# Designs tried in a protein design chat: VHH binders against Uncharacterized protein P37. Part 21

Target 1, 216 residues: Uncharacterized protein P37, of Formosa agariphila (t2kn95)
Amino acid sequence: CDLEPQEKFRFDPEVDPQFTFGSMTTWEWLQTNPNDEFGFMIEAIKQTGLQDMYNSKTETYTFFLMKDPNWTNNGPGFFSREFNLKNTADRDPKEVFEDPAVDLDIVRNYLLYLTLPIYVDQGPDHLKTLDLPYTFETLSEDVNNQIMTIARDWNYVMQINDSPDLPTGNLGKINVPVGYHNYIFSNGNSVAHIFGLNNNGKMARRYKFGEPKMDF
Key: E = the ipSAE of ESMFold2; O = the ipSAE of OpenDDE; V2 = 0.75 times the mean of E and O plus 0.25 times the DockQ between their complexes.

## First folded at step 11 (VHH; framework vhh_lunsekimig_d3)

Design m2 (from f6 with A33W; at its last look DockQ between E and O 0.09; V2 from the best seeds 0.00; counts 0 for: pae O 12.4 > 2, placed apart)
Fold by OpenDDE, look of step 11:
Structure m2 (fold): chain B 216 residues (1-216), chain A 124 residues (1-124)
Amino acid sequence: as target 1 above (216 residues)
Amino acid sequence: EVQLVESGGGVVQPGGSLRLSCAASGFTFSRFWLYWYRQAAGIERELIASITRGGSTNYVDSVKGRFTISRDNSENTMYLQMNSLRAEDTGLYYCAAPYKIKYGSDTITFKDYWGQGTLVTVSS
């Protein structure tokens, strides 16, 4: 029985698979503030002094970019979760970060958690097997948030922290999807991804940044 | 083969000090975060301190101000200086290498490395 070759399932990405910016760094791209959605992240980077990292032309990073709602949403947003600040969406980013309730060390570690010291795009180079979580070290200085897991599906959608191997205290124990888009910054040898909006800022409720208690 | 060997544990009175060491081999020490864990009798292993590649440190609240984690990349050794020891600090202390990502295969593999631990007993 000549098994008719099953039509090879052709991958059809939901979005453009790659946005290549060969002439700029992630920081430079962020400053363009596409769609005015990264005001809080920009300010966070400034306030924490991490500009050089995002602007690096020599180091290789993977950045996960957080749009403003990830910061400002009441309840799930970063400021709400970490500092019990509400209605931050109506405030100037600079003002919010200067709020006495805001701990910049926590903010710094949040950004560092969202940074891998290696290049991981949504392709098969580091994520070879579909639907398999791979574990990566982050740059976080928070003891609870020094690893991240990433899997990719057939549509190259990334599933972040959807792994039983992730420590309980890790940020985003609940998986967060990332759409199929790679922002490749050749000038900085880095790549960036944007977190999906549906699971903005979700993290394990048990532990906060700065409260290192982690089960391995 | 990756090896982590803890030493420096012992019996000490409350308020005393100990310095733990972790000798590492079998991997590029300087490329990894490192961790100290401890396990008291009847409870789960607890992460108590971490140090990044760059030397940034973090601690659980219960040991903040009393414990200091450090590393010597030239010696492939990590340390835990423990001051003002308390009875509740009693336990087996483990050195842990971070999750090692093994490159060179078709898939990235993840492995966790632990030492055998060194016992710290704080008692009057």
Scores: ipSAE 0.000, ipTM 0.257, lowest interface PAE 12.4, mean pLDDT 79
Fold by ESMFold2, look of step 11:
Structure m2 (fold): chain B 216 residues (1-216), chain A 124 residues (1-124)
Amino acid sequence: as target 1 above (216 residues)
Amino acid sequence: EVQLVESGGGVVQPGGSLRLSCAASGFTFSRFWLYWYRQAAGIERELIASITRGGSTNYVDSVKGRFTISRDNSENTMYLQMNSLRAEDTGLYYCAAPYKIKYGSDTITFKDYWGQGTLVTVSS
C-alpha cells in the first residue's frame, strides 16, 4: 500500500516513453536477440554473472546496451580498444569472451559503467537546445571510470561523456542515436538506451580501462 | 523500508579513538557512493568523508589523516575509523547515501537516504 515510490529523472517530463514492454525485463528482452544484434551483449552478461542486474523486476536502472558492432568493430570496438583483439565479428561470442586476451573483470566493469542506479529517459520527438551536461554516478567499481555525463543535442542525439570536465582516464564521448532510447522495462522500473551501429564507445584517457591512474 | 542505522558512538577523552558503523537495509547499499556527515550543536551538517564504489576516498581538511572511511559491500555496512579525537569532533554523525546529479555548478540530490545519527562526545 505505502510502497516507496519509484523516482525518475526525465530530461523533459512532458515527453512520452518511446517503447514499452510491460513486465518484461531487459534481460528477457535481450535474450530474444532482436534483429540478431545482441549476441555479444548477451554473452558478456552471462560471462560476467550480471544477469540478475539486467533481470531485476524491482530495482531502478538505466542501461546502455551495445550492439554486436560496438563489440567487434576493428579499431573503435570494445575488443579492439580494450584488448587489441580484432576480427571478432565472425567468431562465436562465447569463444571470443574465452579468448586469453579478454579480461572478464574489465568486461564486467564496462557493463557496470554502462548502468546507472537511477531512471533516466527522454522522448523521441521533443526538441531541446543543447544545454550543460548532467553528471551521473555509474555502477562501475573502477576508480578511474565512475562518472558518466549525459546531455542531448538539437537533433535529440543523447550525448554521453561529451564534457571537458571528465576525469583523466574516463570513458570518452559516445552517442545514442534518435530512435534508440526509452526502451521501458519491468513495468517502468528500468529503461534502456541502445548504441547505434556507427557510434562506438571510446576512451578519452592516457591508460586502458582498468589500469590505475598515475600522477604525472 | 529504507533504513540506515549508525552505531559505535560514545564518550571518549581527547586523543582517543572510535569506530562508527552504518548498517543499511531496504536498498542495495553497494549501488551507492557513501558519505559521513557531522553536525555540532547549532551548526549546519557538514560532509566530512566520502567513498566511491571503486574505493576512492575524500576527506575535509579538519579530519584528513585522522579519520578513515571504508565499506564492506558483503555486509552492507560502511565504517568511519576516528583517531586522535578532539573536542571539535563532538557532534552527531550521520551516514548517508544520497544520489547526486551535477548540472553546471548546481548539485541535485535525487535519492536522499540518511541515518538518524550516532552521538560522539569528546570531553575533557
Scores: ipSAE 0.340, ipTM 0.678, lowest interface PAE 2.6, mean pLDDT 80
ESMFold2 (binder alone), look of step 11: mean pLDDT 78; pTM 0.758

Design m3 (from f6 with S30R K102T; at its last look DockQ between E and O 0.02; V2 from the best seeds 0.00; counts 0 for: pae O 12.7 > 2, unsure alone 63.5 < 65, placed apart)
Fold by ESMFold2, look of step 11:
Structure m3 (fold): chain B 216 residues (1-216), chain A 124 residues (1-124)
Amino acid sequence: as target 1 above (216 residues)
Amino acid sequence: EVQLVESGGGVVQPGGSLRLSCAASGFTFRRFALYWYRQAAGIERELIASITRGGSTNYVDSVKGRFTISRDNSENTMYLQMNSLRAEDTGLYYCAAPYKITYGSDTITFKDYWGQGTLVTVSS
């Protein structure tokens, strides 16, 4: 039986208000480019061919969304860390993704890594214990880099991969916490969370996509 | 909307065979372990077979050697081949896709998806 979307997402009033967008998909919302902050995210999705995933009206996903500084920061952001490609902030996103230094398989893997196959929101019923990690498997196709941990800090903010016990070779702590929670799309089938800008948006990666595991 | 839909149940004589199907939609099927449960009248629902994401299978002793669980990720469908059926196999058969996670030192079910069941009757 179907549940009312608002009733399904009722939770503790001490958390941030949820933002619900009815039948609108995450992809439709992103393409409005809210606050002019998602130009690189939009282009990454286009260049990697993942539009159908972000545009699903029926499939259940949790998405973590990157703002432009999470991509373009020199010290580091995604482009500087993964490709040693700097000074991208004022460039056309299409031009940047077409730069020979950019490996689109790595970009695709990161988008999949930032996607969970299950609905996880910032609410009283799902992530109850503060500062203890909940461990999820992402949609990443890199068998050595599939694990994401989510913990709430004492300010009830999601911290991603803030656990020293992550498997060797897995993506390490994402130095920027989630800044905005519970953007609800596709009539409650999907939820998105948006990284903040408090840290340099570091996306630590120990291996390129498909590289063998390294012992440490 | 998440859906698990069982089919293939029916009436069969002892010693006969049936193949059950579980068609899934609304979630990333390949990322879930899958389970078949059986419920006879007046009895608690019991796990009878499971298959991991990687294809490893487990069975309870009462069905081992007679039942085979399998999955087809391209069709988002799980199967239960049931051979050498006995009267005690009569019951309502459910598919399930629990999503399990680690929390501290524990493994917990974070979300639990169930079908509505398909009836298998073994009688003459």
Scores: ipSAE 0.342, ipTM 0.739, lowest interface PAE 3.5, mean pLDDT 81
Fold by OpenDDE, look of step 11:
Structure m3 (fold): chain B 216 residues (1-216), chain A 124 residues (1-124)
Amino acid sequence: as target 1 above (216 residues)
Amino acid sequence: EVQLVESGGGVVQPGGSLRLSCAASGFTFRRFALYWYRQAAGIERELIASITRGGSTNYVDSVKGRFTISRDNSENTMYLQMNSLRAEDTGLYYCAAPYKITYGSDTITFKDYWGQGTLVTVSS
């Protein structure tokens, strides 16, 4: 019985894993404000002075990019969760960040948490085993926000912080599908992923940013 | 091996000043937030000051305005300037780097690191 060669199971990911912007940095790309969806992130980066990081051509980063609803949604949004600000979606980003209720250090740490000092795309290079959370260091200056877990499924979708192994002191469990694409910047030095909302439209978190770890 | 070594403790009169140092080695100092803790006799260890990678500082209310935490990344050293010392400031002072990152098998693990402490005694 000539066993017909089993058709090589071709992974057909529903994601386009390879958008390359070799001629620009993540910061430069963000400034184009694709689809007008990154106004708050742009302003956040400006207000916190992190432009150089996002504009790096030499360092290797993984950036998780947060669309405006991640900032402004009532309830699950960053401003609502961290500062109890409501209806920020109707406000100018600059004006919101200048609100006295907004702590820019918390904003900075949020952005830094969303940044890895290594290159992690949706492929198997760093996420070798499917559905297995790998632990990564973040750039957060908050001791409670120094860890992120990432798993990838067969469809190359990333699951962030969907791990039982997160320390109890970790501030957030962002269990959301991430990365319908790899945006590669600076000739492959950095990659960015667009961060969406979870199925419930919420972001799970344990603590507010900036809270010191009290457990030893 | 990660090492944190506190120094600068001693006996001082109320109202006096001390400067504590924490010399760090065995890890990338600049990549970690650092903390000062203290432990008075019969009392649990308490966090009193913190400094982030970027130099942002935070203090417990009891030391605000009197203590200043700082860091020198070039020297891998953290400091605690203590002014207007009070009797209640007496205790063993520890510096901490709460997490060391270790790499292995595509995973990062973390461990807490503490110094041995330096004793501060404020008495008349």
Scores: ipSAE 0.000, ipTM 0.244, lowest interface PAE 12.7, mean pLDDT 79
ESMFold2 (binder alone), look of step 11: mean pLDDT 77; pTM 0.748

Design m4 (from f6 with S30Y; at its last look DockQ between E and O 0.01; V2 from the best seeds 0.00; counts 0 for: pae E 19.4 > 2, unsure alone 64.99 < 65, placed apart)
Fold by ESMFold2, look of step 11:
Structure m4 (fold): chain B 216 residues (1-216), chain A 124 residues (1-124)
Amino acid sequence: as target 1 above (216 residues)
Amino acid sequence: EVQLVESGGGVVQPGGSLRLSCAASGFTFYRFALYWYRQAAGIERELIASITRGGSTNYVDSVKGRFTISRDNSENTMYLQMNSLRAEDTGLYYCAAPYKIKYGSDTITFKDYWGQGTLVTVSS
């Protein structure tokens, strides 16, 4: 492969691909449940009362979205990691979130961790230098999970939390594959990126979401 | 055929200056972010400077304030102005245009375009 096909396709590696949805909000898009892959994300938002955040037409957000396997895999999916709750993939999402093992305050704070109050796309504005992690504060109030780092590598894959500078208890490495970034909503007020299925962080994680930091 | 050719390397005394050039051909130069790397003997290549398509620049701390990256899209050439050179700046300097190509439905091919390097020696 060489560069001639790019001119034919007008491919721009810093801004392509992107997906735009006009005035549609992230919440409206999620509720269409594309490819039947967001049932757990939709229910998490409902159970935690965060619909207005994902449905905002005026506030600026970056959202990171999880597909059903990010929630339901027995290791290292969210339910197994945070609640030791396994075999959730074939259950109704509502029944899973109502399981006594599930702490909805932890789920809410996890969704807030996956939300930035600024617009960050896969492009050169905030991610100027390739292979350099940039630090962002999330909306999370969890003392061990307030910071997200975002890098784009020389292949323009977004790499989340791939930095040695993160606190020990912080959520580990996740990537956003090519084709999963720059879902643009609310006439450009919000952008969403979809996590890849690699939920195994490379950093040791001492504390679950919601656990106090202990000095031993 | 994609081609990146570095030039302008040489031997200089500490405190001296050099200007490196990276001449590019065979691709749509103005569409790429561009990079300078250096490699000291026995060490991994280090990214030292970058410039976006829009002209925004970034530098590692060890060269900030001494090196300036620039580009001339009309001549398909990137430059690195190196001032106040130090012995630790000695090494091979590479230009790069890392690039990904999306071809067809969901077919994604990644290519890295590199020059062959130009040697910079800073010696007392």
Scores: ipSAE 0.000, ipTM 0.098, lowest interface PAE 19.4, mean pLDDT 76
Fold by OpenDDE, look of step 11:
Structure m4 (fold): chain B 216 residues (1-216), chain A 124 residues (1-124)
Amino acid sequence: as target 1 above (216 residues)
Amino acid sequence: EVQLVESGGGVVQPGGSLRLSCAASGFTFYRFALYWYRQAAGIERELIASITRGGSTNYVDSVKGRFTISRDNSENTMYLQMNSLRAEDTGLYYCAAPYKIKYGSDTITFKDYWGQGTLVTVSS
């Protein structure tokens, strides 16, 4: 019997456990561009033709949604890291993705890596044991990005790729805190987690969105 | 080479049952959603059931409650249990798996791989 966080620790979660948008898909939610921070994510999806995946009402996915700094931060940001593009934060997302230096296959695999074909929220249903990395298959076709490990701590914070068993070359850092919110879409068919970076390009474990602009 | 082979079709009376199988090879089975289609005479092929990589299922209304799609990843086989069969269920049943066929374009392009089909005839 695994201990629940409440049994071992005082329950004071830093996680807002769920925002349920039962009437919309992740894609639809993204298009609203909450807080105006998903412009690059939106464009990435468009450029790679993955709209249907994010807009699926029948598939069960876990999406990791990357805020703009995940893309544009110099150094740790996706564009700087993958394509040596700097100062992309000052550019229009569409223009950046149309840059000849940008390989859309890499972008595509990035998005696919950030997608699990199963429902995994921050609760104990799939991540039963605290601080234990569970291995999940991603949708990426890149051999280096086909698996992701996820653990949860007592505060329901997800730790991504914090596992010694993770192959070298996987996307992102080892021991990356991810996920502040469970955004449930399509009547629970899919869930999305926010993967945010702070201004320094580090994981923003304590980043919290305000109340969604959209009503539940 | 990707290959899908359907089996289990036959002639059955209304109200009867059949279990279709789709044996898959040539690709990583567990990584793909799978689909059952059927094609009645003179009608376009229609999607009737799907099972995601994660095992979630979906059905068209006409088969809901009667058909059950399942998969065995260890055997690389998908199944369609068909109960309470009706005359309108008659047709050629196809197994399909979407497969990525090309990278390097602006969009991911998928191609459905199909089996040869298995004929289901519901007749009194």
Scores: ipSAE 0.000, ipTM 0.229, lowest interface PAE 14.0, mean pLDDT 78
ESMFold2 (binder alone), look of step 11: mean pLDDT 77; pTM 0.754

Design m5 (from f6 with T52Y; at its last look DockQ between E and O 0.01; V2 from the best seeds 0.00; counts 0 for: pae O 10.5 > 2, unsure alone 64.4 < 65, placed apart)
Fold by ESMFold2, look of step 11:
Structure m5 (fold): chain B 216 residues (1-216), chain A 124 residues (1-124)
Amino acid sequence: as target 1 above (216 residues)
Amino acid sequence: EVQLVESGGGVVQPGGSLRLSCAASGFTFSRFALYWYRQAAGIERELIASIYRGGSTNYVDSVKGRFTISRDNSENTMYLQMNSLRAEDTGLYYCAAPYKIKYGSDTITFKDYWGQGTLVTVSS
């Protein structure tokens, strides 16, 4: 069944509402596949063996989640080139990821890139300003792609990697905004933010995941 | 729920040794720098030792050569080996895990995790 977020009342009008899911983990929530939008995310997590991370009840994480069009080449899914996914529209995600041309180590590191080892939401005690980016180190093990910057626009939308200060070769601006914020899981140990749809990707400076360390 | 729990404090004679432990849970321990602080009665808490993610260490001059900080990422535990203890080392010892990030060009503490402290008394 579909799990609806429980919205908390907050006095601060300058931040997004928080949606809480009690003791439910991000992995448990994803597996309900809300609105049938997370088939690729679910399968990517399974194929890369990251279930324990998304299913933790005790560890603190921030997750950025991708909907199916973020993965595919028939929508805003410029990420399909990073994952070498082919002919993804209307296909079973399991069949797509089982293609031998798909490099699951790259997919795994991209999922880790979209994961922070610290709780980051837009509540009153966290990201508070519109004027400067916050720079985090992600869980990515890719030597060229470990840094994420987070800023927000005047609509309180998180913008990822919209900073001139990214390391040379790091993944550039993710030109699809975060569309849904502050999905709180695991009794407040983890929070998820969900990318929106309908943007074209433009990348500033980057190396593909899996490339050797750049000596600029 | 993030927790830092110190242990290993106690009463020891001058010249003695103690080993403090800081057991951590609820966060990715290997991604944090870790710190020991000391607070003597009537004095502000002072940083005495730090250990960074890559294992490099730093000490305040008053403990160099006597104290050794270490970490075991597989056990989510930081240690402070204290040798040649002096009466001046008496106090509450806290472990901390401040998560530092850049905000614009500045380095800030984004989140600051603390233990409740363990008492070390150096007395004859």
Scores: ipSAE 0.456, ipTM 0.780, lowest interface PAE 1.9, mean pLDDT 80
Fold by OpenDDE, look of step 11:
Formats: sequence, C-alpha cells, structure tokens
Structure m5 (fold): chain B 216 residues (1-216), chain A 124 residues (1-124)
Amino acid sequence: as target 1 above (216 residues)
Amino acid sequence: EVQLVESGGGVVQPGGSLRLSCAASGFTFSRFALYWYRQAAGIERELIASIYRGGSTNYVDSVKGRFTISRDNSENTMYLQMNSLRAEDTGLYYCAAPYKIKYGSDTITFKDYWGQGTLVTVSS
C-alpha cells in the first residue's frame, strides 16, 4: 500500500493550528489566563520585569509558554529542579516567587531561554527540512542556555531540544514535542508555542494535529 | 549604581585556606541571590557558588565540600570560605549581583554586575 502524500491526509487538530490575535500581545493574552493554566508564567514575568518583552508590539519574538505544571510539577517542574521546592502547585504563584529560596535571576534566565528573537512558527520558513534540528539563539545570557534546537516533522510537530548538538547543562535539555499550535500575536510580529507536563512529570504536547486520516 | 568589591585573595599553599569577601552596594542586597565566579588564566569565567535570598546554596562539583558561600544581609556582604585549596583553584575570583536587561529597538542587551575581582594563587 503506497502512502499518500501529506496533502492527501485530513488533519483533525486538537486546537486551531494558528490562532491570530492581531490586536493582542502575548502578554495581554497570557493575562487572560486561558484555562487558568498560566498563573505561574504570568507571575514569573512580573517578578522578573519582563512584561515589556512579552507585551511588545514592535519586536519579533517566539515565545515558549509554560503552563503551571511546567513550573510546579514535583520532580521535573521548574521550582523543583531549580530550587528544590515541592508542592508549589498548592501555593499562590506570587507567594512562591517571593519564597526566599527562589532566585529571580534564574527565573528570568528561564524566561529568556524560552524566548527567541526571531519569528519561528511550525511552518517551513525557519524549519525548512523535516526532522532536522535547527539551532536558534535564545535571549538568555547564560552560556548554558543560549541555544535551543527545534525540528518539525511532517505533522508539524515541533521537537524541542532533541539534538545531540545541544550543550550539556542546557536548561531545556529534555526533549519536548510540541503540537501544531501557533499563537500569533500583534499581526504576526510574535508567535507563541505552548507545552506542559503531564501527570507523570513528562513534557506533553496538548495542542497538536489529530491523527491523520487518509481519504479513500 | 551597583558596586561589588571583592577582597581576601592572596597566595596560599596547597591545602591552605582563604576567606573572600564581597561588599555590595547599590541594590537591595537581601532581595537577590549572589554568586561567586572564578576565572583561571586562559579559561572562561565559571560559576562556582550561589547563595539565594533565603540562604540556600549551590556549588559546582569541583568545590563541593571545600568551599562555603555565605551572606550577611545586615552588612551587605557575601563570603566565600575556601578550604583545602588546590592549584587548580588559582584564578581571579569575582562576585556577581543581579544583571539588568535593557531593551533596544532591535535587541535586548544584558549587563552583569561584577567586581574587579580578587586574585587567589595556590602554589607550593
């Protein structure tokens, strides 16, 4: 049985593959706290003073947005990994960030790592070749967190940091699949991608294309 | 203006001890984590110890068990107690404070706050 070209497949994405918010910035969108899943991200941005970056209408960014489990999951979560804080999911975000154990510089670097100074969606513009990791510079000044690798497959799923070229010690060394979910802000000046941890402490893509269906 | 002034460096024999100090000013000392870096000749500057706001600490493996970072918020001073010094510990030691981010029209720039460093020489 010959495989049909990709264009012969029907996709049933879990979400709209491209949400366009022409009159809204990433920051403004985040503040709506969709599904109540970005409380820690919002607070992180506030605490680090990076609001202007996320609120920019003129700059071109790619943001990786981390849902609350990315921050609070025991074990793989940010607070657990960086500050050995557990059970932060049960705490108020503001209170957690004010915890004496929390280093806001590390938080800032985390956010900066999650930000590319260029526009990278899941299309072929920057990720031209399928399954090939491309290296991007992040905004982090941490030498260990200055690059991110991104690959895309035929289903427009992004593989984050799935590359042998990624330096050891990188903050985001864990391979993260990202489904097709371009959130475009400010008429395309910036794009955001979202992923989080599942209950097992693994990075999980929530927004993705559905299973491809062949038309017979 | 943020200022950091390191002191306490010197020449010691292997196995010896030194205590470095970092006097900080120009920012709310207690609000921020602080760091010790060192730079050996021909080698990039490396982070060796961190102390957070609450006093929790972190060390690179090469100094664990030998170095102790501490802070006195009342004096705006950070310390690095260095015991069992080795030749490979030789270098210029810097304390670091929070860095600033400046937004430009096209880029974001960063500024780290460093002292002038204090030289530690471990030699027989």
Scores: ipSAE 0.006, ipTM 0.233, lowest interface PAE 10.5, mean pLDDT 79
ESMFold2 (binder alone), look of step 11: mean pLDDT 77; pTM 0.749

Design m6 (from f6 with I108W; at its last look DockQ between E and O 0.02; V2 from the best seeds 0.00; counts 0 for: pae E 16.9 > 2, unsure alone 64.7 < 65, placed apart)
Fold by ESMFold2, look of step 11:
Structure m6 (fold): chain B 216 residues (1-216), chain A 124 residues (1-124)
Amino acid sequence: as target 1 above (216 residues)
Amino acid sequence: EVQLVESGGGVVQPGGSLRLSCAASGFTFSRFALYWYRQAAGIERELIASITRGGSTNYVDSVKGRFTISRDNSENTMYLQMNSLRAEDTGLYYCAAPYKIKYGSDTWTFKDYWGQGTLVTVSS
């Protein structure tokens, strides 16, 4: 006598969490300040006038979002590395961005660097080979620092700028941990990925945005 | 310019074994991680095994314990030993290697290159 047909085996090791927010934009989501983690990101966007980009309902973007320690850590954080400005974590973000040490053109270019004009998530369309850095052009207008590499490891962590081929002046390595990627906004027109906090100097580089490489 | 040539595919009974080879040229083989993928009809190509330049290996769960990836840098060849084959293993098997391309004045990136594939059919 015959057995029932066996169910086809289905194996899919690439199950990624997806977070979808319907018609909500990245800017609308950020302004809710989830987990009280985005005060400096919100203020950076305001001070540089980039709200319309993060609030687009129609343009396709991939955003990389920084949490407050990515801005404020002494040493590896943005203010320390770009402006030698330390001890910012307990200050009002508005006061920090108004500090004379802060160059808002550099902040604006940095936010543009953290933005891709295409949709990139973890999946077979863009990151098909594990541990391989794929190269993307960002919206940065600094011709010496316009590219980002993205790799997926076997644990579904995105590894940003983990490539020996990047120039010394490029933004350093950082990761997007599991649970911090694939935040889908604007009915699928945009996706955001949130940087991890373990940033032991990889945000830093030898030269600031816009500075030429010096020969020694 | 990068060339990958798979061989060793064929028809085999369930429980049988095959050894796939991937002969590579056009890049410095020893400097790169190497990958095996497979594609069943109507399904997207999937990664099944990798080997680093230092010889460390990784496998998807469906092939662990049955498949073994290896490399011979002196012969510019990667291998996939496939044991205990199942009907679900039927498909085109591709090797993949990154290669460096110059993206800008100071910048390099990797581009995945695929071979033509070698067909493995597991049938009774």
Scores: ipSAE 0.000, ipTM 0.149, lowest interface PAE 16.9, mean pLDDT 75
Fold by OpenDDE, look of step 11:
Structure m6 (fold): chain B 216 residues (1-216), chain A 124 residues (1-124)
Amino acid sequence: as target 1 above (216 residues)
Amino acid sequence: EVQLVESGGGVVQPGGSLRLSCAASGFTFSRFALYWYRQAAGIERELIASITRGGSTNYVDSVKGRFTISRDNSENTMYLQMNSLRAEDTGLYYCAAPYKIKYGSDTWTFKDYWGQGTLVTVSS
């Protein structure tokens, strides 16, 4: 029985493959504050002195960009998880980061965790096999947050830290709804993905940023 | 691809010394803390020593004063100097980088980047 070749699964990605900003850096793009959703990200970068990294035109990075709710959401938000600050959404970003309860080193390491020193887009170049988590180095200096796993499905949706080899970290096991496209900057030197709160906004926090837990 | 290769194991008498090496590749060695684990027969793998990026070291009590962890970033190599070896030190020794994961109440592992280990046998 000549099995008629099953109609080639028509690839219908929900994601636009790429959105290129050739003459713009990630930092420059962030400053435009699209949809007014990156105020805390912008301030975080300023407060930690990481502007040059995000503004790089020559280095190759993958950035995960965190919208304001990722910072300010009560419970799962960064400030709530790390510093037990609530209602930060109602506060000025600058004021929040200047709060004595906020440790800027932790914030810095959070941003660094959200940064890969290589180019990883939603396509098959680095994520060759579907649904397979690939391990990447982060720029984090925190021993608990130096690795990120990324998988992609047939729809180019990224799954972050969804690996049996890696417990759910601070970023959580999440299907990343990355803005439905690759934000490519600086003529392809860097790519950014927008990380939204999925999974009911819950980010599993197994390892807190900061001092490594050795359990000796 | 991250690769860790342990070496230096062997048979030694109680009170003897061994120096283990861990050759690392596939990642920026200097950016990560490093760990030594060991696994005795019938026992869960245990973390025994760590060294941070900055060179700070930590040890489990059972090896304190006897074992020394060190690193050479220029050679992408980590070491474990083991002195005053005891029978209870017998086991397969693993190096791990860049970080450990917890999969039990008090059990840690490094799933993705385990080396093959090097066997240390302390026997009279």
Scores: ipSAE 0.000, ipTM 0.239, lowest interface PAE 11.8, mean pLDDT 80
ESMFold2 (binder alone), look of step 11: mean pLDDT 76; pTM 0.740

